# VHH binders against Ras-specific guanine nucleotide-releasing factor 1 (RASGRF1): the designs that were tried, part 19

Target 1, 187 residues: Ras-specific guanine nucleotide-releasing factor 1 (RASGRF1), of Homo sapiens (Human) (q13972r240to426)
Amino acid sequence: KRNQVVFSMLEAEAEYVQQLHILVNNFLRPLRMAASSKKPPITHDDVSSIFLNSETIMFLHQIFYQGLKARISSWPTLVLADLFDILLPMLNIYQEFVRNHQYSLQILAHCKQNRDFDKLLKHYEAKPDCEERTLETFLTYPMFQIPRYILTLHELLAHTPHEHVERNSLDYAKSKLEELSRIMHDE
Below, E stands for the ipSAE of ESMFold2; O stands for the ipSAE of OpenDDE; V2 stands for 0.75 times the mean of E and O plus 0.25 times the DockQ between their complexes.

## First folded at step 15 (VHH; framework vhh_7ocj_1)

Design j06 (from j01 with Y108W; at its last look DockQ between E and O 0.02; V2 from the best seeds 0.00; counts 0 for: pae O 12.7 > 2, placed apart)
Fold by ESMFold2, look of step 15:
Structure j06 (fold): chain B 187 residues (1-187), chain A 123 residues (1-123)
Amino acid sequence: as target 1 above (187 residues)
Amino acid sequence: QVQLVESGGGLVQAGGSLRLSCAASGFTFSSYAMGWYRQAPGKQRELVAAITSGGSTRYGDFVKGRFTISRGNAKNTVYLQMNSLSVEDTAVYYCAAEASGKWFYDSWIYDYWGQGTQVTVSS
């Protein structure tokens, strides 16, 4: 059961990293380039306001994903709790993203009133890897990632065969993510 | 032990076609995503094509419909059919594998790589 939860966690993290890759490579980077064109359909300031620290979030989770893969490959010496401890301070970048998310959507809605921008955005959204999802959808995935980790840690704790060794560390990680989630959503 | 072995590279005239193969062993092939990357001297490794475990495909923008990735799960092999080749396609082509069944833009995420096969397009 515990191994199933861990594999499920790896699969979910890979999915999230892929979502972040699409956000950055199908939208952020092309729009950043468009903002530098002769007749830019969007300003660099608007790109920054829409995407915030999305690229940093992507790199963080690429590193986290690789750390998770490496630990799974080291079975049976699986140590997961320190991976969360290593990343917890860095996940505070989610506070900034969450706090500014509604403003980012408002800037995006304003930009979409420009027909050149809207046409370009629809072109990017039409790429097959978007699977008919909008930029707004990709911008929203980070909003719920901390709650998803909390649920995963809850399930992992329910099936931890390494009681006493990892239990306190996993409980601590879960409690810190719960605290972060409250801070992010209580404002 | 995981192994990825590319084959099918070589010299081809501009406008010609080439089919690359990558034989895989040491993992559950059907659950992995497979990809082709290329690297010309002095340049960064770039995505050519990827295919998920479920069969969905992605291509680099420069492909422009000329290449097709496919997989033969019964043969543990991923293929890249390359048509309408030009000199700009000259590079070492690498096969890569990703355990999640999903593909990624950044090559450093992939743990398993072949040794590469040279593709040279003459004019």
Scores: ipSAE 0.197, ipTM 0.614, lowest interface PAE 5.3, mean pLDDT 84
Fold by OpenDDE, look of step 15:
Structure j06 (fold): chain B 187 residues (1-187), chain A 123 residues (1-123)
Amino acid sequence: as target 1 above (187 residues)
Amino acid sequence: QVQLVESGGGLVQAGGSLRLSCAASGFTFSSYAMGWYRQAPGKQRELVAAITSGGSTRYGDFVKGRFTISRGNAKNTVYLQMNSLSVEDTAVYYCAAEASGKWFYDSWIYDYWGQGTQVTVSS
C-alpha cells in the first residue's frame, strides 16, 4: 500500500511536469517572443506578470520528478524524504505565485481585450497537447500543488511504520508544507 | 465514453438527510480520486468532499462533520452521505474524478465531471 502511494505520486508528478511544460513552452516562451516582435500583442512586463515563477517552478519539478523516478527504480526500497528536503527550500516560489495569481488573471484578462493577442492565445490553446484547456487552466495547476503534496504525504505516512527510516523526515516535510500552505492562504 | 452519473438528489426538509451516488464508467475507477462539488445560483462551485484512491478524505469547511464521502471500487461508485441538511446546502451537486495522486480544490481542473444533481433543502 505504501508503494502504491509512491507510484501514484510519481504518476501525478509526471502529469504536473507535463502541465508545467505546456505552460512554459506553449504559452510563456512563445508570448515572450511575441513581446519582442515588431507589433507586439503583449508587453514583456505583462508576460512577466502573468507567468511569475512559472519557469522556475517547472525546472524545480522536473528535478523532483527525475528524483522520484530514480528512487522508484531502486524498488523495493523506496526512499523519498531527501527529495522533499531539496524541494522545501525552493517552495517559497509558490507563495509568490499564489499571491500573484489574481493579478496574473487580471492582466491576462486585460490582454485578451487585444484582438491580436486573443487570436494568438487561441492559437496556442488549440495545440493538441493542450487538450482544449485554456491558459487560465494551466495557470491554476500550481495553485494546488502544495495541498496535493500535503495530502500525499499524509497518506504515505499512514502507511509508513513509526520505526521506518523516513518516518520523521516525511513528517517534517509535511509539517513544513502545511506551514507554507497556511502562509500562502493568509493573503 | 467516460461517464459520471449522479443520483440521489431531490427535495428534503431542513434537518433531513440525503445520500448521493455517482456511478463511474469509462476509466479505471480505482486509480482516481473522486470528489463532490456543489454550486448554488450566483455562487462559485466549491468542494464538498473528496476521497483519494487510497481512501484519504477531505471536506469543505462548511461540512462540519455532517457529510461523509465513501467509495465502492467494486461498483465504481462514490457516495456522499449528507446529514443535518440546511437551506444553505441547496445547490447542484457534481461528481468529479481526477487521476490518482492529484487532489485539487478548484472544480474546473478535474479530469471528469458529472452532469450534476439538484439538492433542494426547504425550511
Scores: ipSAE 0.000, ipTM 0.216, lowest interface PAE 12.7, mean pLDDT 88
ESMFold2 (binder alone), look of step 15: mean pLDDT 85; pTM 0.865

## First folded at step 16 (VHH; framework vhh_7ocj_1)

Design k01 (at its last look DockQ between E and O 0.04; V2 from the best seeds 0.00; counts 0 for: pae O 14.1 > 2, placed apart)
Fold by ESMFold2, look of step 16:
Formats: structure tokens, C-alpha cells, sequence
Structure k01 (fold): chain B 187 residues (1-187), chain A 123 residues (1-123)
């Protein structure tokens, strides 16, 4: 029912935030440091092109996850709609990430032609946190997050009575995410 | 009322060992992830070790195999065995708990924190 959807949403958000933590802490930040070294295997411009606003996405979802935990801990009162309203204006950064994604992968492929960079990247990917996933895999996770929220809101609404105090707010949040998704994925 | 209480810190000579403990109460211990973070003066708080609700472990790169995290669910306690200590390990060590049972790099996600215990390593 409705509570099960919410607990599933919390679990899924924790997983996504962990994926973003790995992307930022195991790849972005170490590579940014390497770009400032005496013999850099990658330039700052290339790091920026590959990762773009990934760190901002991580902090956004960290805040969203903390807000979701706080609302669930206020059981038996569970009000979620305003959390999505806070999130919606900040999700415009997903448009930038999605538009840049193919370019990010092209830049990454060019950087891998440098032997020193490729060795360093393989070392980072070999850490247990990565569970045999590549940097490309971690860069892909944000590409599909908006559709996942739309599905979650759809399921939540299916278990929310039409007279529920939050009904209209949840419908509005879903509508705005659907509009954003159309804009993001049309181009 | 949630409480995390660290113990076992102190002064130790380089090359020595310490065992830290963190006693937890006020939540379902076995379902939480537990972690140890440290902060030296003028530095950012950094992950030392974490253990998930499923007993999977993660260590900061600086640990280099010297530390071991473990948990005793019957005692609601998480432990950090610290061997081969060096002066660079001098810091306040904090216990933390996370409701999802997953570990995270960023300390700000964790729900509950202990008061910290000082570890000082002398040459």
C-alpha cells in the first residue's frame, strides 16, 4: 500500500545517493586533485567536461534523502508533497547533465588514450566500493532518475485516496516532473 | 533517546595499538550501519571505517590494512581495532549511525553521533 511505496522510495534514494557518493568521492575528487599535480594525467577542463555538475547532483539528493528520512521518522504523520516541491526547482541541473552526457563519454574515451590516465582510472574502478562497475556506469545513473521519480509518484497516487489532503500537491509534482522529463529527453 | 558513547581512546606510542568501542542505545542496532570518522585539528572529518547492517566493511585509504571494524549486535557495540599507529593517526575519533544500513562517504548523512574520543600518538 501507500506506506510500502514510501519505504521503497527511501531505500531506493539511499541506493542512489550511495552511487552518487562513489561517483564524486572515488572518481571526481581524486581526478580533480590529479589534474593539479606536477605531471597531470588529465586537465581540469576535461574533468569539468566529464563530471559537469555531478557534485551538485550529489548534494541535492543528499538533502532530499535527509528530508525523506525526517518525514518518515515523524510517523504516524507522513506528509511528502512539500519535499517534492523543494526538489522540483533544483532538478533543472538534470537538463544540463543529460544534454552533456554524450559529450562527457566522448571526452572520457579520449582521456583513456593516455596510458597514465587509463591506469589510474582502472585503479579507482578496482576499489571494492565500485563492485566491478566502471566510471561510465556511474555517470549513467543520473540519466534515468527523473523517470524513476515519475513512476514512484504514479504508484504513490494509486494508493492515495482522491480526498487525501496531499492529493492535489502530489498530482502537481508528478505533472511538473513529466513536463521536465519531456523537455530533457526530447533534445 | 538515542546515545552513542565512545571509549578506549588515549595516549599511545607510535607502533602501538588501541581498541575503540562505541556503545549504542535507543535504536534497533542490528539494522543500522555504523561508522568511525576522525578529525584532526584544522582538517575535515574523514571516514576511517564503516560496517553495514550486513557486516560488509569499508576503510579509508589511509588505513592501509592497519585497522579492523567489527560489531557485536548482542552488545549493541561497534569496535575499531587500531594497530601500527603513527603520529598521523592523532585525532578525535567519532562513532556514527545511519538508518539505511548502508555506508556513505559524507559524514553529514549520518543520523546519530557520539561525543568523540581522543587518540594521541607520540613518537
Amino acid sequence: as target 1 above (187 residues)
Amino acid sequence: QVQLVESGGGLVQAGGSLRLSCAASGFTFSSYAMGWYRQAPGKQRELVAAITSGDSTRYGDFVKGRFTISRGNAKNTVYLQMNSLSVEDTAVYYCAAEASGKWFYDSEIYDYWGQGTQVTVSS
Scores: ipSAE 0.216, ipTM 0.646, lowest interface PAE 5.2, mean pLDDT 85
Fold by OpenDDE, look of step 16:
Structure k01 (fold): chain B 187 residues (1-187), chain A 123 residues (1-123)
Amino acid sequence: as target 1 above (187 residues)
Amino acid sequence: QVQLVESGGGLVQAGGSLRLSCAASGFTFSSYAMGWYRQAPGKQRELVAAITSGDSTRYGDFVKGRFTISRGNAKNTVYLQMNSLSVEDTAVYYCAAEASGKWFYDSEIYDYWGQGTQVTVSS
């Protein structure tokens, strides 16, 4: 049961990394390039406002994902606490992302009033790997990541014996994520 | 109609290489984990390699870095590059697809299977 939770966590992380990859490589980076064109359909400031911390979040989770993969390769012995120790100090970027989310969507909505931008965005969204999902959808994915980790750790702890070497570390990680979640939603 | 069609098998000398391909159709390829299994005569089917839709990979213990699994989404194809082959690698190799990702801990729950391709490694 415990291993099953860990394997599911890996799969979920893989999916999330792919979503972030699309957000950054299919939207953020191309729009940055467009902002530098002769007739820019969007400004660099608006790109920055829409995608605040997106690239950093992608890099962070690429590292975390690779760490998880490495741990899975050591099956049946699965140790994860040290990965969370690396992740937790960097998760404050999510506080900024969450705070900026509504503003991000407002700026995006404003930009979509530009016909050139709207056409360009539809072109990006039409790429096969987007699977008919909009940029707004991709920007929403990070909003659920911290709560998802909390639930996952709760489930993981439910299947971790109290005498397990990682029990206390995982419990600590869960507590820190819960604290972060409270901060994010209270502001 | 769901189809998994393996290719690239054949006869190779020990120390040689083969590249297997599995062409998939009839389902949402990007939503499935893909895997390669093998079965030698008189032996149980065993996992060779698997890759999730998010490019997470797992290999059988016997692989030891010799094989590499990869996805080609544009062609709905999964590949198995096999290097440093030995006589013990002789088997029928099967392509499989699974939607839930449970292949990490349960190898018996694949949704679809190919017909298999013979790989023979001579001494």
Scores: ipSAE 0.000, ipTM 0.212, lowest interface PAE 14.1, mean pLDDT 89
ESMFold2 (binder alone), look of step 16: mean pLDDT 82; pTM 0.837

Design k02 (from k01 with T52S D55G S56D; at its last look DockQ between E and O 0.07; V2 from the best seeds 0.00; counts 0 for: pae O 13.3 > 2, placed apart)
Fold by ESMFold2, look of step 16:
Structure k02 (fold): chain B 187 residues (1-187), chain A 123 residues (1-123)
Amino acid sequence: as target 1 above (187 residues)
Amino acid sequence: QVQLVESGGGLVQAGGSLRLSCAASGFTFSSYAMGWYRQAPGKQRELVAAISSGGDTRYGDFVKGRFTISRGNAKNTVYLQMNSLSVEDTAVYYCAAEASGKWFYDSEIYDYWGQGTQVTVSS
């Protein structure tokens, strides 16, 4: 049922926003501060290489999530096309993240050769909200999210009447995410 | 219309306890996540405690086991038991609600906010 798909999408987006929040607030921002310290265990260049545009991704998905909540709250006149219009311009941001993902992991592995950095990173990873996940795991979540949206749109279209006002817009959004997914898996 | 009304704040000596309550109306309370945030003058709001619709809890690092969040779905009320209070706990405490039923660290995610209740720790 179309409504159930939308509520599942809200739950999934909440989970993804939380994962991005942990990436940015438990790792990126503290490491950025550490790079400015008197004896830094990591350089600003290395922080930028590891995290890339992760903070931008987080902010954009916060906006998308708030838009989802607003649309669900205005039920039964649920129209989603404008929300996916917000998501689609984010494609170049995701392409940049995906293209450099392996390089980001390589830089992180190099930084771990510094014992002070490695100890600091393990301290951040030990926070309860990380739930025994590593920085590498959090850096990988964006790569799984685009296929998840494609599956969600597929299911939404299966429950969207052919004559629905949004039919063509949802099909377009799905096709654009499929293009990004091909780039992501081919990088 | 949605309403969140905090109560239970006040003046307490260091080492003392307070119990905050937040009465909710205007939404299906049992399906929402609830949270407590605090803000001292000139500082950013920070997470104190959150509880999902399913009862999963999260606490800010500064809590260190001193506070307990709970919910009474029959009374549409979320509670914060605050023990071993110190002067650093002085702040306005805000109740917040989130439609997905999931708790978040980021205060900007939460849909609804109460007006706040002052907690002042002295002595």
Scores: ipSAE 0.000, ipTM 0.418, lowest interface PAE 11.0, mean pLDDT 84
Fold by OpenDDE, look of step 16:
Structure k02 (fold): chain B 187 residues (1-187), chain A 123 residues (1-123)
Amino acid sequence: as target 1 above (187 residues)
Amino acid sequence: QVQLVESGGGLVQAGGSLRLSCAASGFTFSSYAMGWYRQAPGKQRELVAAISSGGDTRYGDFVKGRFTISRGNAKNTVYLQMNSLSVEDTAVYYCAAEASGKWFYDSEIYDYWGQGTQVTVSS
């Protein structure tokens, strides 16, 4: 059962990384390029405001995902606590992301008033891998990731013996994530 | 209407080079990740190289820096430069296109496939 939780975590992480990849590759980067055009439909500042920390979040989770895959390959022995050591020091980027989220959506809404931008955005959203999801949807995905990890760690710990070598480390990671979640959502 | 047409395959001596091309039509090329796969007789199809719509690349473990994937959006073509070929590189090489983004996390599910081009490396 513990292994099943880990396998599910891997699947969920893969999906999340893909979502971030779409956010960055299909929207952020192309819009940056558009902002550098002769007649830009959006400014670099607005791009930065809409996508604050998105690329960094993507890179972080790409590393985390690769690490997770490596651990899975060592089945049945699964050691995961050290992977959270990668995430925890950088999770402050989520605090900034969450705090900026409403502003991000506001700026995006403002940009959509520009017909050229709106047309361009619809073009990006029409790509098959977006599956008819909007940029707003993709910007929402990071909002739920920390709570998701907390739930996963709770479940993982429920199936981790108290004498297990990783028990304390996993519990520590969970506590840190919970603390972060409180900070993110209480402010 | 969708078509992927491979070219550039053939017979080459060990240590030699080949450049494969895949001309795409019938879909929005710039929105798709492109990939090269190969299948040798009696073996499973395996990833050789993939490139995202944004230019990010992945390579099979056996490539070891010998191959380079690139794309020319203006020509709707993806390329595979293969250097330092060896006998074990002998296979049918397939061009593939996918728009789901699954290539990023090691999926081999593509939306479209070419018919393949034979690459034979002699000793």
Scores: ipSAE 0.000, ipTM 0.254, lowest interface PAE 13.3, mean pLDDT 89
ESMFold2 (binder alone), look of step 16: mean pLDDT 85; pTM 0.860

Design k03 (from k01 with T52D D55G; at its last look DockQ between E and O 0.02; V2 from the best seeds 0.00; counts 0 for: pae O 15.4 > 2, placed apart)
Fold by ESMFold2, look of step 16:
Structure k03 (fold): chain B 187 residues (1-187), chain A 123 residues (1-123)
Amino acid sequence: as target 1 above (187 residues)
Amino acid sequence: QVQLVESGGGLVQAGGSLRLSCAASGFTFSSYAMGWYRQAPGKQRELVAAIDSGGSTRYGDFVKGRFTISRGNAKNTVYLQMNSLSVEDTAVYYCAAEASGKWFYDSEIYDYWGQGTQVTVSS
């Protein structure tokens, strides 16, 4: 029941971390290097505007993922609420990503008008690890992940008794993510 | 204790073949994703092949159909069959394991690694 929800959280978190690693390693880092070249096809300001704080998000979710693995390995004592204490400071970082997401897509669309940039981007998107997904798709995954966490916490709470020591902490984490989700819909 | 032990490396002529093995212990092998990475002098460690817990496989771009990853869950062993080897394949090859059953491109995420086995391809 509750263990089944937690195992699905581990799988989903691994998937998200993989998506973030592709975003950073296949796109952000190569484009940052290209922006420092002698004839740059994109400026550092545009790279920053497109990718925002994606690298920071990736590193924090690596930590969260490692924490989740550690707690699952500590069976039969499965206590998750303090793990979300890692996630809550991240909300400020996500708020900035969410606020600027549509602008980042507009900047990307403008950059694609440059033929040299567009060719380079298509080259990066053709790598097999992208599995025919575009940079826009990878930039959008963080926007989908917040609702997934809310749904997961809802399901976890449905299997967590009201008297459970974690109940209040899990409720708090869910409420903060719901607040962030509302901001996302105020585009 | 988690342990990964690579074997099957060595010296081989260009155009030849090698089969690497990685024996695993200390965890439920069938639930883990397994991968092979390589590192040549002066280069970053790069994905060679990975196989998730469900048996789905992935290969680095440079493999170009020459290598095959497989897993023997009954033997707790992951294999890498390497064919049509060239001098550019010379590297230390490392086995890695990931508890989620999913593999990662970035080698720095993995917590479990073998000591590596040297593969040297001579012209």
Scores: ipSAE 0.011, ipTM 0.465, lowest interface PAE 9.1, mean pLDDT 84
Fold by OpenDDE, look of step 16:
Structure k03 (fold): chain B 187 residues (1-187), chain A 123 residues (1-123)
Amino acid sequence: as target 1 above (187 residues)
Amino acid sequence: QVQLVESGGGLVQAGGSLRLSCAASGFTFSSYAMGWYRQAPGKQRELVAAIDSGGSTRYGDFVKGRFTISRGNAKNTVYLQMNSLSVEDTAVYYCAAEASGKWFYDSEIYDYWGQGTQVTVSS
């Protein structure tokens, strides 16, 4: 049961990393390049506003995912607390992302009024790996990640014996994430 | 004052069964992964079975469903039920405890080892 939670966590993380990969590689980076063209359909400032901390988030979770994979490959030893110790100090980037989210969508909406940008965006969204999802959808994925971790850790703890070597560490991680969540949504 | 005391070993005929026990004392048993290792004469020590503090288990490739590791935290004891034993299973079986979470790849980092119990399977 505990193992199942961990395996599910890995799958979820894999999916999230893929979503972030698409966000960054299919949208952010190409648009950044477009912003440097002779007749840019979007400005560098607008790109930065839309995709605030996206690359950093992607990088962070790529590391986290690789860590998870390594731990799971070492089954039955599933030590995860140290991965959260690495992750937690960097999760403040989510505070900025979440706070910027509405502004991001506003800027994107504004940019879409430009015909050249709109055509370009549709072209990017039409790529097969996007699966008919819009940029707005991809920008929404990070909004749910911290709550998702909280729920996962809650479930994991429910299946972790009180005397388990990682019990306290996991509980600490959950508490920190909950605190972060409160900060992100209350400010 | 830490002790791991193995018991249950002995002589058994091929096809028979044994149940090994390892009684632990002197440390917080519930916080440790427990493992059974064996070493035959002239062979390298190898993992038989391991169980972490959460109950996750791993077995050596040779086990093939014949052995089952379990733990009783209330008794600070880890067990190894061995069924369908063969002559090739003859070895000294050791109990080990580890808390760092690295027991899965490095047997040398175990915090504690028992003295071992002899298991002999006759044809």
Scores: ipSAE 0.000, ipTM 0.180, lowest interface PAE 15.4, mean pLDDT 90
ESMFold2 (binder alone), look of step 16: mean pLDDT 85; pTM 0.859

Design k04 (from k01 with S30D G101N; at its last look DockQ between E and O 0.01; V2 from the best seeds 0.00; counts 0 for: pae E 21.7 > 2, placed apart)
Fold by OpenDDE, look of step 16:
Structure k04 (fold): chain B 187 residues (1-187), chain A 123 residues (1-123)
Amino acid sequence: as target 1 above (187 residues)
Amino acid sequence: QVQLVESGGGLVQAGGSLRLSCAASGFTFDSYAMGWYRQAPGKQRELVAAITSGDSTRYGDFVKGRFTISRGNAKNTVYLQMNSLSVEDTAVYYCAAEASNKWFYDSEIYDYWGQGTQVTVSS
């Protein structure tokens, strides 16, 4: 059961990284380019407001995902706590992302009033890997990642004996994530 | 703190028998699944036998009823009785522990490993 939780975590992380990849490569980066055109349908400031910390979040989780893969592939020893030691100090970027989320959607809604931007956005959303999902949907995915980690670690700990080598480290990681979650959602 | 110490390995003639032991310490033994793996030179490590905390067992395809894994009467010990040994069974045998009861069905990732014991079968 414990290892099953770990594998599920890996699969979930893979999916999340893919979602972030689409957010950044299908929307953020192309819109940055569009903002530098002769007749920009969107400003650089609006792009920055909509996608605050998105690229950084993507890079962080790409590293985390690769770490997870390496641990799984580095048979036979399972070690995960050190990956959270790397991840936790950087998760403060989520605080900014979550706090900015409503503003992000507001700016996006405003930008969609521009016909050229709206047309461009629809073009980006029509790409096959988007699977008919909107930019708003992709911007929502990071909002649930910290809660997901908390649940995953809770489940993992439920199947980890108290004397396990990583028990205390995993418990510490869960506590830190819970603290972060409280800060993110109480303000 | 956690230790897995294998013993019982050595040289044996084809058709002979060996009994490997793994003494565990530093964790709640009865709550862990235990397993034996082996690795021959130039080959990948492979499952020999595994036993859950509920005494469910799984064996490698090559075992064919020749080996038996069991939790011993001695505290924190797992055994591998190997009968009808052949030259192809020559390898380093490792003891492993995992907190999951079904890990040997779905994963080759373990929490703890021993350093291994050499088993050599001569023709």
Scores: ipSAE 0.000, ipTM 0.185, lowest interface PAE 16.5, mean pLDDT 89
Fold by ESMFold2, look of step 16:
Structure k04 (fold): chain B 187 residues (1-187), chain A 123 residues (1-123)
Amino acid sequence: as target 1 above (187 residues)
Amino acid sequence: QVQLVESGGGLVQAGGSLRLSCAASGFTFDSYAMGWYRQAPGKQRELVAAITSGDSTRYGDFVKGRFTISRGNAKNTVYLQMNSLSVEDTAVYYCAAEASNKWFYDSEIYDYWGQGTQVTVSS
């Protein structure tokens, strides 16, 4: 049953990384280029406000995903806690993203009042890998990732014997994420 | 800051060859369609060659197999190999980039342009 949790975690991380790739490649990078055009439909400041540190989040999770995939492929030796140690110190970038999320959506809504920008955005949203989802939807995915990791660690610990070599490290990772989540929520 | 810088132009005799380069900066080169356009004195700017981020190519009818576009994504550079040049190929050649490359085959309008490089073919 522990294996089922770990495979589900890999699948969920692959999906999250793909959503981040779509956010960056289908929206952030093309809009950054449009902001440099002769008659830009959006400013560089507005692109930065909407997307903030999204590209950094994508790179972080690509590294995390590859690390998780490699550890699962090394079965039956499955040590995950050191991978979370890589992730935990870098989660401060999530705090910035979450705190500015409502402002990012306000800026996006204002930009959509420009008809040229709105048409361009709809063009990007029409790409097949977006699967009829909006930019707002992709900007929302990082908002809930910390709680999802907490739930996954809870399930993993429920299927990890108390004497398991990883028990203390997984408990530590869960407690750190819970503290970060409280700080993010309370701010 | 987006910049497209053409190089490799010059004077060449008819039947000769030139290779143009366009160095790109300030954007994610791998995700853009790139193109070469030319404009002779008194004529409209016309498509020479275009290449998508997936390496699909299109050429203007006048090229007739003489030119080849390619891209080096590791070097952020697009190239135009020009063979069997004639006096009719004399023009300023411009590099261009477009963000929305899924509509590439239906449009000749690009978001960014270089300042151009002169190609002059003499008899």
Scores: ipSAE 0.000, ipTM 0.092, lowest interface PAE 21.7, mean pLDDT 79
ESMFold2 (binder alone), look of step 16: mean pLDDT 81; pTM 0.828

